VHH binders against q9y6x5. Designs and how they scored, part 219

Target 1, 379 residues: q9y6x5
Amino acid sequence: LPPKLLLVSFDGFRADYLKNYEFPHLQNFIKEGVLVEHVKNVFITKTFPNHYSIVTGLYEESHGIVANSMYDAVTKKHFSDSNDKDPFWWNEAVPIWVTNQLQENRSSAAAMWPGTDVPIHDTISSYFMNYNSSVSFEERLNNITMWLNNSNPPVTFATLYWEEPDASGHKYGPEDKENMSRVLKKIDDLIGDLVQRLKMLGLWENLNVIITSDHGMTQCSQDRLINLDSCIDHSYYTLIDLSPVAAILPKINRTEVYNKLKNCSPHMNVYLKEDIPNRFYYQHNDRIQPIILVADEGWTIVLNESSQKLGDHGYDNSLPSMHPFLAAHGPAFHKGYKHSTINIVDIYPMMCHILGLKPHPNNGTFGHTKCLLVDQWCI

## First folded at step 10 (VHH)

Design wc17 (framework vhh_5j56_2)
Fold by ESMFold2-Fast, scan of step 10:
Structure wc17 (fold): chain B 379 residues (1-379), chain A 127 residues (1-127)
Amino acid sequence: as target 1 above (379 residues)
Amino acid sequence: QVQLVESGGGLVQPGGSLRLSCVASGFTFSGSDYYAIGWFRQAPGKEREGLSSISGSGEGYTSYSDSVKGRFTISRDNAKNTVYLQMNSLKPEDTAVYYCAAGEYIRGSDYWTYDYWGQGTQVTVSS
């Protein structure tokens, strides 16, 4: 039988939470599996870009989901968190569930992972749930386990997405120990429920499970605001994305807009597209706007208004506060092994190897994840 | 289809107490992990300020602005689909129109979008 893999994401699970809070269920999972302490995500450190990078192994400039808010000047289309179902946005890459379904007689299942309710290259996940934040973790888990146990052709790749701790991280900030301890305890209890459900159904021993996240979270403040309106009038540009990475489409000469913005704040870097640092791999895509503004960690870009956000992400991917972790358990993985860091794009070729799939060309390096796997020589 | 109706405002003397109620329709608190109800106020000549919120399932998670922390308490009755704001030790500075608002967190939104607002209820604190 082909190997099986369940990929689980808890949105906004900052790696350092593992050191500052108790996770008895997650620690039991790790004890008999592997832990990667930091995953270096792609820039920008946002939900849609990083979730698509996990399942394609590509930088944002290559897979085309370059932000949570995007604009295409040719088609006049706009992408957002509430307008994400047009296949146009997703078609620059082939996610692993599509490859899984097209190579041999296999099915995929999805509970709310970004892109799984969209036909990509005319292929949608075999089993999926349309996105609805009101659907409980328990209902998502029930559907995934039903599909893993009752599918023909067999479900060999399944995904499960949960919005916490990102929602509470934004609302309360990662430094609110009281609220965050309760949120993170609830997540740990959900991990316990997941493991127990898989054991009860006889899936646990033969299923590979990866628990990861797309990014971390950093503390924001009303004392750390950048008012864009203090530097440039709205008539000079169209705003495509705001904070903490602003995407600016000039209505006048690009150099004139750049000159109005370049000294706007000591806590924000202003880049012409061709001057964006090479280390970001955030340049070679038409959906990346002509001018990009990058706020310093913990600073929020606003338009003559206050911000209620006490936490945010999207910042420089070199920042440890932006890093998630990866934990895994199953027949493909060593037991009790800890690894310091991998790149988020490395997850895709590792998953392809576990599933016996031929990966599409990608930016990941299989060698970076070899030490996690029982069938590989690590040295 | 989400609708919010506030009640419980009125005139009260300094040091007094009021309980505001916000009845919600079009969703249920007990079935929603990502709906939040917030209390906001706006006094003449001032911007709208957030005061308190409750979010999450079960008992929920609560927050308070520094100006009301220790004096105001947010609570909910999931069976009645109602959120309360208990206001104690009221000051003349608390005089404002009080609004409840409902929002939802969705993947990629980066915050709770308060898209549904009640009509407001006037609270006047004076002798």
Scores: ipSAE 0.551, ipTM 0.788, lowest interface PAE 1.3, mean pLDDT 91

Design wc18 (framework vhh_5j56_2)
Fold by ESMFold2-Fast, scan of step 10:
Structure wc18 (fold): chain B 379 residues (1-379), chain A 127 residues (1-127)
Amino acid sequence: as target 1 above (379 residues)
Amino acid sequence: QVQLVESGGGLVQPGGSLRLSCVASGFTFSGSDYYAIGWFRQAPGKEREGLSSISGSPEGYTSYSDSVKGRFTISRDNAKNTVYLQMNSLKPEDTAVYYCAAGEYIRGSDYWTYDYWGQGTQVTVSS
């Protein structure tokens, strides 16, 4: 039987939620599997970039999905959460479902993972759902499990994406215990439903399951706003992305725009593209704009308006509040093992190993995930 | 095509009650965690104010602004794809055009956006 893997993402699941709330179903999953307490994601700590890093093992400057809102100056194309279907944006890397389909006579299945409803290098996931937020977790799960059992060639790699707790994290903020406890309990119940469904269908014992997320969440406030309009007239630049990382395309001389911005607020850093810190790995791509503004944790960049977000992400990837977790269960994984930290780019080569695929060149280090796996030596 | 139609506005005396209805067509919001119907109002010369929302999830989670909490109740009839706002103990300051709006969260948006709006229904609280 070829090895099978289901990769599940709960968007915006901050690692620290595991310490502050009860997750009985997730804890039962971990008891017979593995837990990585913190996953250090890539900069910027946003949904599309980090989901693509998980499945390519690449930094954003290398895979080309550098933000949730992007502009390419050469082609004059725009990317957004509502305009993400042009293969142009995704073609700078090869995601694992494409590799799975091309290296072996195998199928891939996808329920809403970013990029899976787009043909990438002329290859689309064998089975997929077009993105639609109104589709329930149960319907996504029903399709994935049906495809895992009823496909030829067999589905060996499947993905399942869910928007919570990101949606509620933005609306209520991570410090709203009343609302967040309800959301997180529901997620735990969905994990219970997932496990029960896999057991009922006879998939549980032979399927590798990874539950992870793309980023965390930090508390924002009306008291922590940076009004960009007080720094610079918007006639001087085109705004490509706003907060908490603003992507600035100058309409006048770049140095003049930089000088208007560089000392405007003590709560943001202003970088010329070539001066972006090397540790971010966020410089070598045409989609990264000439000037980048990076707000301090919990600060929101606005255009002379209040912000309705009580929580946000996108901040410095060294911040623990930006980190998700990873839990896994299945024949490839040890039982009852806890690991402190991996890099999000390490997930890709680990998944390639589990599936017996040759990874494309990537920024991950297989050695970082060896201790999770039964067929590897860990000292 | 998504459409929202409000009804139930009118003239009422202070202390009176009205029930507003919002009929949605072109989508089914119920059953989706990432859909909500919200009630908003705008009085002459003032900014639009959010009052209440109900989620499309099976649980139908509700929220209320401080100005209406305890006086207004939001509810839904999923079979009719309709959301109601029951307004009790009405005050002259509640005089405004009331709007229902369909809110959605999508992956990567980082915001709940209310992109679909009804035309509004006038509520006047006076003697």
Scores: ipSAE 0.601, ipTM 0.833, lowest interface PAE 1.1, mean pLDDT 92

Design wc19 (framework vhh_5j56_2)
Fold by ESMFold2-Fast, scan of step 10:
Structure wc19 (fold): chain B 379 residues (1-379), chain A 127 residues (1-127)
Amino acid sequence: as target 1 above (379 residues)
Amino acid sequence: QVQLVESGGGLVQPGGSLRLSCVASGFTFSGSDYYAIGWFRQAPGKEREGLSSISGSSDSYTSYSDSVKGRFTISRDNAKNTVYLQMNSLKPEDTAVYYCAAGEYIRGSDYWTYDYWGQGTQVTVSS
C-alpha cells in the first residue's frame, strides 16, 4: 500500500501555548511521535500566505499568495478571504495535492485547507469541501476519514483545517487565560477525537499525521494604535491591506506618499518595495505593493481611533510570538524526539519525501527535517 | 435576509435592572463556532462601545468589556433563536441606545465582522 499522510492545521496556534496550558491528548500524540517546538513561518505571518507556503515550500514572493488581501496591478484583479477562488492567484506554484495527483495515480482529499477548493494548474483536489465556516470539526473529520478508507485511486494525501485558536485569539487576545484555556482544551479534545477515530477505523498504525499551524498570535491594545488618517488623506492612495502590514498603492507621486507616511508613527516601519529587508523574502512579486508599512509587535494600524481587536498576527517572522509548532506521528517519524526549530518552507520537501514524490523547486531544506524521520540519519 | 430585533429597553432608576432581548431571523444561531451575537451601545456624541458577545458553538463562549464585567450577563435560548443581556446594578453612565449585531469569523479575516445590526433599544438610567 502506498504511504499516506494527513496534514492538520489549527489556525493561529502559537508555539508558547504548549508551555502555558495542559494538552493531555496532544502530549500523548507527541510522546509516540515528534515535536518541533518552533516553526519559523514566512513573512507576512498571515493565514493564506503561510498555509500556501506549507504545501508549496516557497516564500510568498515566489508562490504569489502574498497577503490575505491582494491587488495585482498588471491584471487589475483583487483577492480577499471572500473572493479567493480565481485560479489566477494560486497558479504561481504547484501545491503538494496537485503533485500527488499528477506524479502518481493517487487521490487527494481536503477539508477546508486554503486553495483546495480551487482548480490550480487545471487540477483540483480529488475530494474536497467548499469553504464554509459553519461546518463542524466532526463533519470535516468524517469526510476525511471516509475518503481515506473508500477511495479509488487511493487517497494518499489529505488535509484538515480548523479556524481555532485564531478566531478566539483575535477576539480575546492570547493573554486572556480564562477564554484561551477553554478554547485550547476544546482543541486538545478534538485532537483526542481525531486519534480515536483513526484507531477505530484501523488507520492509525499506517497513517502519517502532521499537526501544525500557520502562525502565532500577539496581544493588541487600544493604547497601541497607529491612525493612518492622521498622516495622509485617502485621496492620495488606494489601501490594499491594512494591519499590521499595510499595502499602499499611491494615486500620486510615490515619494510624496512615502514621505507623508514615514513621519506618521515611531511604531511602524515604512518601506519602498525595493527597500524591504532581504531577510523577509518579500519583494519579487507584482502583488507586493509599491509601499509597505510594517507595525511593531502588538501595534494596530487603523483608519479611525478605535479597534476591538485584542490579538493579531502578520508581524515580523523573527518574533517568537508569530511562530507555530509542528507535531507528527506515524511510521515515517521517530518516537519521542524533540527538535528546536525548522522553517515552515521545510515542511513541503519532508512531506514529498514521505509520500515518495519529487518536489518542485522550493525554498525548503530537507536536511533541516531529516532528524524527524526514521529512514534518515541525523548528526 | 438576516434580521435582528431588540426589545426590553426603558427607563430605570440607578441600581435597577433590565433584561434586553435580541431575536434573530434569517439565520440559525445554534451549532456554528464561528457565528456570534454581540451587544453594543452608543450614547449621544460618543463612539460605539462593544459590551458582550456569545458564540453559536455548543460551548457558548462569552466575552465582556471591563465597563460591564460582573454587572451584565449574556445568555442564549436556541429554541427561540434569541440572545439576552441581563443588566444589573445600572448606573447613569449606562444610558445609551443598545444594539445587537450578528458577527461572523472566516479564515483569513483576522477579526469578527458584525455586518447585521438591529435598530437599537433605548436604555435610560435616571432618577
Scores: ipSAE 0.592, ipTM 0.805, lowest interface PAE 1.3, mean pLDDT 91

Design wc2 (framework vhh_5j56_2)
Fold by ESMFold2-Fast, scan of step 10:
Structure wc2 (fold): chain B 379 residues (1-379), chain A 127 residues (1-127)
Amino acid sequence: as target 1 above (379 residues)
Amino acid sequence: QVQLVESGGGLVQPGGSLRLSCVASGFTFSGSDYYAIGWFRQAPGKEREGLSEISGSSEGYTSYSDSVKGRFTISRDNAKNTVYLQMNSLKPEDTAVYYCAAGEYIRGSDYWTYDYWGQGTQVTVSS
């Protein structure tokens, strides 16, 4: 039978949640599959950038989705989560569903994964749902399983996105054990529903399933605020993105803006674009603004006001709190194997291998995921 | 211009031994982590089966399929640009055409490609 893959994302699922909470359904999934304990994501550790990195294998500077809020100075276009359907933003890379449809004469299906409701290089997922957060997990699952079982040409690549535990992580913070326990138990129950549905429909034994996430979450506080209005007058710059990575477009001389910001807070690093640390791979794209501010873990940049966020992400990708995990099950994967760490850009070439697709040039390393796969040598 | 030439096949009785040789020309595979030579076989009416592989790295990492593990040994002679497959305790089910193939890893390819294959050498295990 031709290989099929379902890629599932639970947004903001911090890796160490697995050690601090009970996940009976996920644990049963892992017993008969594989677990990668930490996935090192790309900088900035945000939803749209990392979801696009998973399906392209590229750093943000290369695929062009460099933040959840972006500005292009040449075209004067603005990107946000409420204005994300312009193909202009997505066309700097080719995501795996486009490759799947163009290389294999097969279909792709998508329930809410970022980018799947946008025609990218004139190709949209064969089956998709327009993004609407109000659509239940059950309805997303019903559509995905219907398309996997009842499509012509056959669906060989499917994606399923769920906003939790990110939504609750922001609202309550990851240290709120009462609320996080409830949310994570619900996610575990949804994983149980997913597995049971696939078994009931006869899909389970022949389908490869990856469960992963784009980033983690860290605790924020009203005691850890950086008031940008104390540093610089709002009239001197345009703010493109605020926290925890602020994107600053100067209205006056860049050096003057930099000097006003540079020593404003001991809990914030200020970079001219060309001085951004090489390890971030966050420099070579016109959508990255001339000055970037990076807050320390757990600190929030504000404009003369309190923050309502008790949890956040977007911080330095070296921080374990920013790391998700990856679990997988199916004919392509070993059973009962545990791996320590991979890079998030490594997922794309692994998925291409499972589906028999030729990957586009990417920043991932297939060797990092070889030990997960039954048809590969782990040497 | 890469060429692989197998030799050493023939007829042998059950329990016997043969040593196959694979001579590579047009490139050198030794001393590179991005080169490997593998041995494969194909019996009539069956799929091609991978048997053993040796890395071009300085360590010369080796691997074996379960069907031949403990009976077959892969080795290399870097000076001769040659890979050997020592086959012991041969069984009738080992009867097949044996191929060597050059595996190369190119930066950004994310997999070993076996683009160059020998013509094969026949091994028959029969009385």
Scores: ipSAE 0.000, ipTM 0.102, lowest interface PAE 18.2, mean pLDDT 88

Design wc20 (framework vhh_5j56_2)
Fold by ESMFold2-Fast, scan of step 10:
Structure wc20 (fold): chain B 379 residues (1-379), chain A 127 residues (1-127)
Amino acid sequence: as target 1 above (379 residues)
Amino acid sequence: QVQLVESGGGLVQPGGSLRLSCVASGFTFSGSDYYAIGWFRQAPGKEREGLSSISGSSEDYTSYSDSVKGRFTISRDNAKNTVYLQMNSLKPEDTAVYYCAAGEYIRGSDYWTYDYWGQGTQVTVSS
């Protein structure tokens, strides 16, 4: 029987939520599987970039989804800060569902994972749902489990995406213990529903399941705002993305725009593209703008107005508040094993190994995930 | 088209109470984690201030600004597609036009967008 894998993402699930709140269903999942306590994501620590890094094993500069709002200077195309179905944006990499369909006579299934409703290299997920936030977790789960059981060629790779706790993290902030407790308990119940559904359908014992996330969340405040309008007039630049990483396209000489911004606030760093720190791996792509502003953790860049955000992400990927976790269960994984840290780009080559696929060149290191797997020896 | 209609404003003495209602039409509010109704106010010469919100989720997630926490309570009646703001211990400083707005969370937007607004209802607190 070919190996099967279900990859589940709960958007914005900060790693330390596991230690600060009760997750009886998730803890039951972990006791018979594996837990990676911290996943070091890619910069910038945003939804679309990190979801695409999970399924390609590439840094953002390499896979081309460099932000949730993008501009490509060569083609003059704009990507909206929600979704865009133009394959142009996604074609700089090959996600795992495409590899799964092309290397073997296999199908892929998708419930709302970013990119799965887009034909990438002329290949779309065999079964998919067009993105719609109003579709319940239960309906997404019903479709995924139906496709896992009733497909020819067989579905061997499936994805399931859920927007919480990101939506509530932004609205209430991660320090709102009352609201976050309720949101996280609801997520734990959804994990319980997932496990029970898989057990009832006879899938549980033979299916590999990964539960992970793309980033964390940090507390923001009206006391921590950077007003860009106080430093530079709108006539000097086009704003491609705002906060906490602002992408600036100069309308005048780049050096003049840089000089107006470089001393704007003690709570943000201003980089010419070629001066972006190497450790970010955020430089070698036409969609990365000539000037990038990076706010300090918990600071929000605004245009002469207040912000309603009480939580945000996108900050430096070295910050623990930006890190998600990874939990996994199934025949490929050890039982009761805990690991400290992996890089988010390491997930892709691990998943390729589980599925028996040859990975495309990627930035992950298989050695970092070997200790999670029963068919490997730790080096 | 989404429409929001506020009612329940009026004149009240300091220390009094009012209940504002916001009736939504053109969409079903209940059962969606990604829809919310927010209450905002604006007094002459001041910027618009966010006061409270309630989600469409079965869990009824709520938030309150510090200026109204403990005095105002937001609730919803899904059968009537209505959101209420119960305002207690009213102060002269609460005098403003009160607006309800429908908000939606969209993946990757990193914020709740309030694109649909009611016309407002006047609340006057005076002795």
Scores: ipSAE 0.308, ipTM 0.674, lowest interface PAE 2.8, mean pLDDT 90

Design wc21 (framework vhh_5j56_2)
Fold by ESMFold2-Fast, scan of step 10:
Structure wc21 (fold): chain B 379 residues (1-379), chain A 127 residues (1-127)
Amino acid sequence: as target 1 above (379 residues)
Amino acid sequence: QVQLVESGGGLVQPGGSLRLSCVASGFTFSGSDYYAIGWFRQAPGKEREGLSSISGSSEEYTSYSDSVKGRFTISRDNAKNTVYLQMNSLKPEDTAVYYCAAGEYIRGSDYWTYDYWGQGTQVTVSS
């Protein structure tokens, strides 16, 4: 009877949505489980970096997925949402599904979590779905539950990823109460479907379920644009990533590029790589470019054009708007316990503990999550 | 594979109304929560401007730019796989070529990408 864990991510689920909208199904889940009100994610507060931090317990500079768009100057390789399949990008860390398959004679299953359709250290999730946004939540859930119930070696770690509320957060912005209330109600209904499916299959009482997210969302505006073309000519640099954190690879002297950028806008900070604030843990990796620009909350960096984004993320990880939450239910977790804050890197060692796995070296602190667990003391 | 066919453009006087239609083929609106049809316009010497969009499979989500909110209404007929833009209280400033486009959202993109475009239909608002 090995412990089992299902890790669910709703992309871009800002923590304070829980206080501003009604979630009857999520509330029932939390009532018999635990809630962490804020999860302090890693910088940059983007999808691929934070999803990989959840499953490795590492800062981005350590696991190597430092943005949703990356460039390696030596190999000339480029990483993006449309070419994320090269193991080169993912091999700087060992995600939990790899550890699960290699330490114990156990299987892993995945419905679209970033990295799960890539062989990492020559190991791919035992059961997985290739990324396809057109695949419904129901189909992802049906595959995960089938694999949890009908596998040998047993599936003990499963992941499920859903793109909302991130997609709508970008399109409408988090302050569009009319559209966001409907999107969030739909997500709550999907949580209800998930719980009902697990109950009908006899999985609910013996399965540990974590519902979390990678980041939040903040309101953007056409009135809050930083036109990079007003600061510097395209001939001086190669643009690796744009907004709200721009990654600049100079084609000329780095100091000259820095001097053109450093005073261009009061609404962005310009850093030479070695001057990036230590609190970001975003410095010690070759995929981090020589100059980064960090826009202030709600500001969008553009190239002489308008932006279609009414919401965005990627901003400073100290901002509450960038924080997701974590809710969990199952035999490993207390019932009706509420916790204020953990770091997103703390999730990995907690999950390893639940599964009985020895964690790889990581940046998380098990002590930060012990109060959530029935087999631990919160002294 | 994805094709968009537009109709309904023409000449109209200020204060008048037009209804544009966009018939889509090669995809189904109910096939994904992450498919959208957007309406865009471009006037000579100006950048292409997003006006309105409709998305969702079981539930419809709509958006409008500030320049057209309250005057333009987007709607969808799923059985005909057609999107409409009802344009009321037209102004000379609304004179442009109007385009429909099919958009998609994928994880990590941080924006809705419109890769398939109609041919455009001219709307002229003048006396």
Scores: ipSAE 0.724, ipTM 0.858, lowest interface PAE 0.9, mean pLDDT 92

Design wc22 (framework vhh_5j56_2)
Fold by ESMFold2-Fast, scan of step 10:
Structure wc22 (fold): chain B 379 residues (1-379), chain A 127 residues (1-127)
Amino acid sequence: as target 1 above (379 residues)
Amino acid sequence: QVQLVESGGGLVQPGGSLRLSCVASGFTFSGSDYYAIGWFRQAPGKEREGLSSISGSSEGWTSYSDSVKGRFTISRDNAKNTVYLQMNSLKPEDTAVYYCAAGEYIRGSDYWTYDYWGQGTQVTVSS
């Protein structure tokens, strides 16, 4: 039988939550599997960019999903979390489910992973759910397990996405021990439900399961605001994305806009596109705007108003607070192995190896993940 | 078709209590972790301030701003599709127009988007 893989994302699951809270179900999963303690995600550390990097192995400048809010100057199109269905935005890369379906009589299944309800290169996930936040974890799990067990041709790659703990991380902030402990306990119980469902259906012993996330979360405050309106009048630019990475499209001379912004706050860096640090791999795409503002950790960029967010992400990807973890269990993985770090782009070539797929050219390094796998040597 | 109607505002003395009600019609917020009803207020010349929210989840997750925590309590009656804000130990600085709003969290939104708002109810705290 062909190898099977279920990729699960809990949005905004900061790596150090594992050290500060109890996860009995997740710890049982890890005990008989592998743990990568932190995953260095791509910049910017946002939901759509990092979810697409996981399934393509590419930096954002290469796969084209460069933010949760984007503008393409050539086509004059706008992208947002509520307007994400145009294939134009997704077609700069080939996600793993597309490659999986183009191999020998294989199917893919998806419950809400970003991009899976969009035809990409004329290929949509064989089974999918249109995005709807009101659909319960239980319903998403029921559909995925039904498709994994009953599909013809067989589902070999499946994805499952859940919005927590991101929603609560934003509302309460990651330092709110009382509220975060309740949310994280609920997530751990969902992980327990997932494992039990797979065991009940006879899938557990032969299924590879990866549990990961796209980014972490950092504490924000009303005392750490950068008011953009104090630096520059809104008539001089179009705002494409605001916080904590502002994407600025000048309506006047670019240098004049840059000069108004560069000394505005000691708590943000202002970059002309060509001056964006090479380490971000965030320059070579038309969807990256002429001026980018990057707030320091925990600082929020606002337009003459307060922010309701007590937590946020999108910050510098070198920050440990922005890093998720990766846990995995199944026939491809060692048991009881702990690894310190991988890059989020390394997940894609590892998954291709597990599924027997030839990866598209990518920014990941298979050598970084080989120690996790039973059929590889990690010397 | 989505409507939110506030009631229960009025004039009250300092130290008094008031209960605001928000009746939702045209949608059911209960049963979803990512739906919420929030209470907001705005005094003349000030920014709109978020006070409290309750989620549509079975647990009814609640949040409170520091300015009202311990004095205000949010609750819901799912059968009536109604959210309440119980306001105790009212102070003159609580004087404002109070709004309820329905919000939804979606992947990539980074916070609840409050697209539906009531018309507001005036609360005046004075002797």
Scores: ipSAE 0.689, ipTM 0.850, lowest interface PAE 1.0, mean pLDDT 92

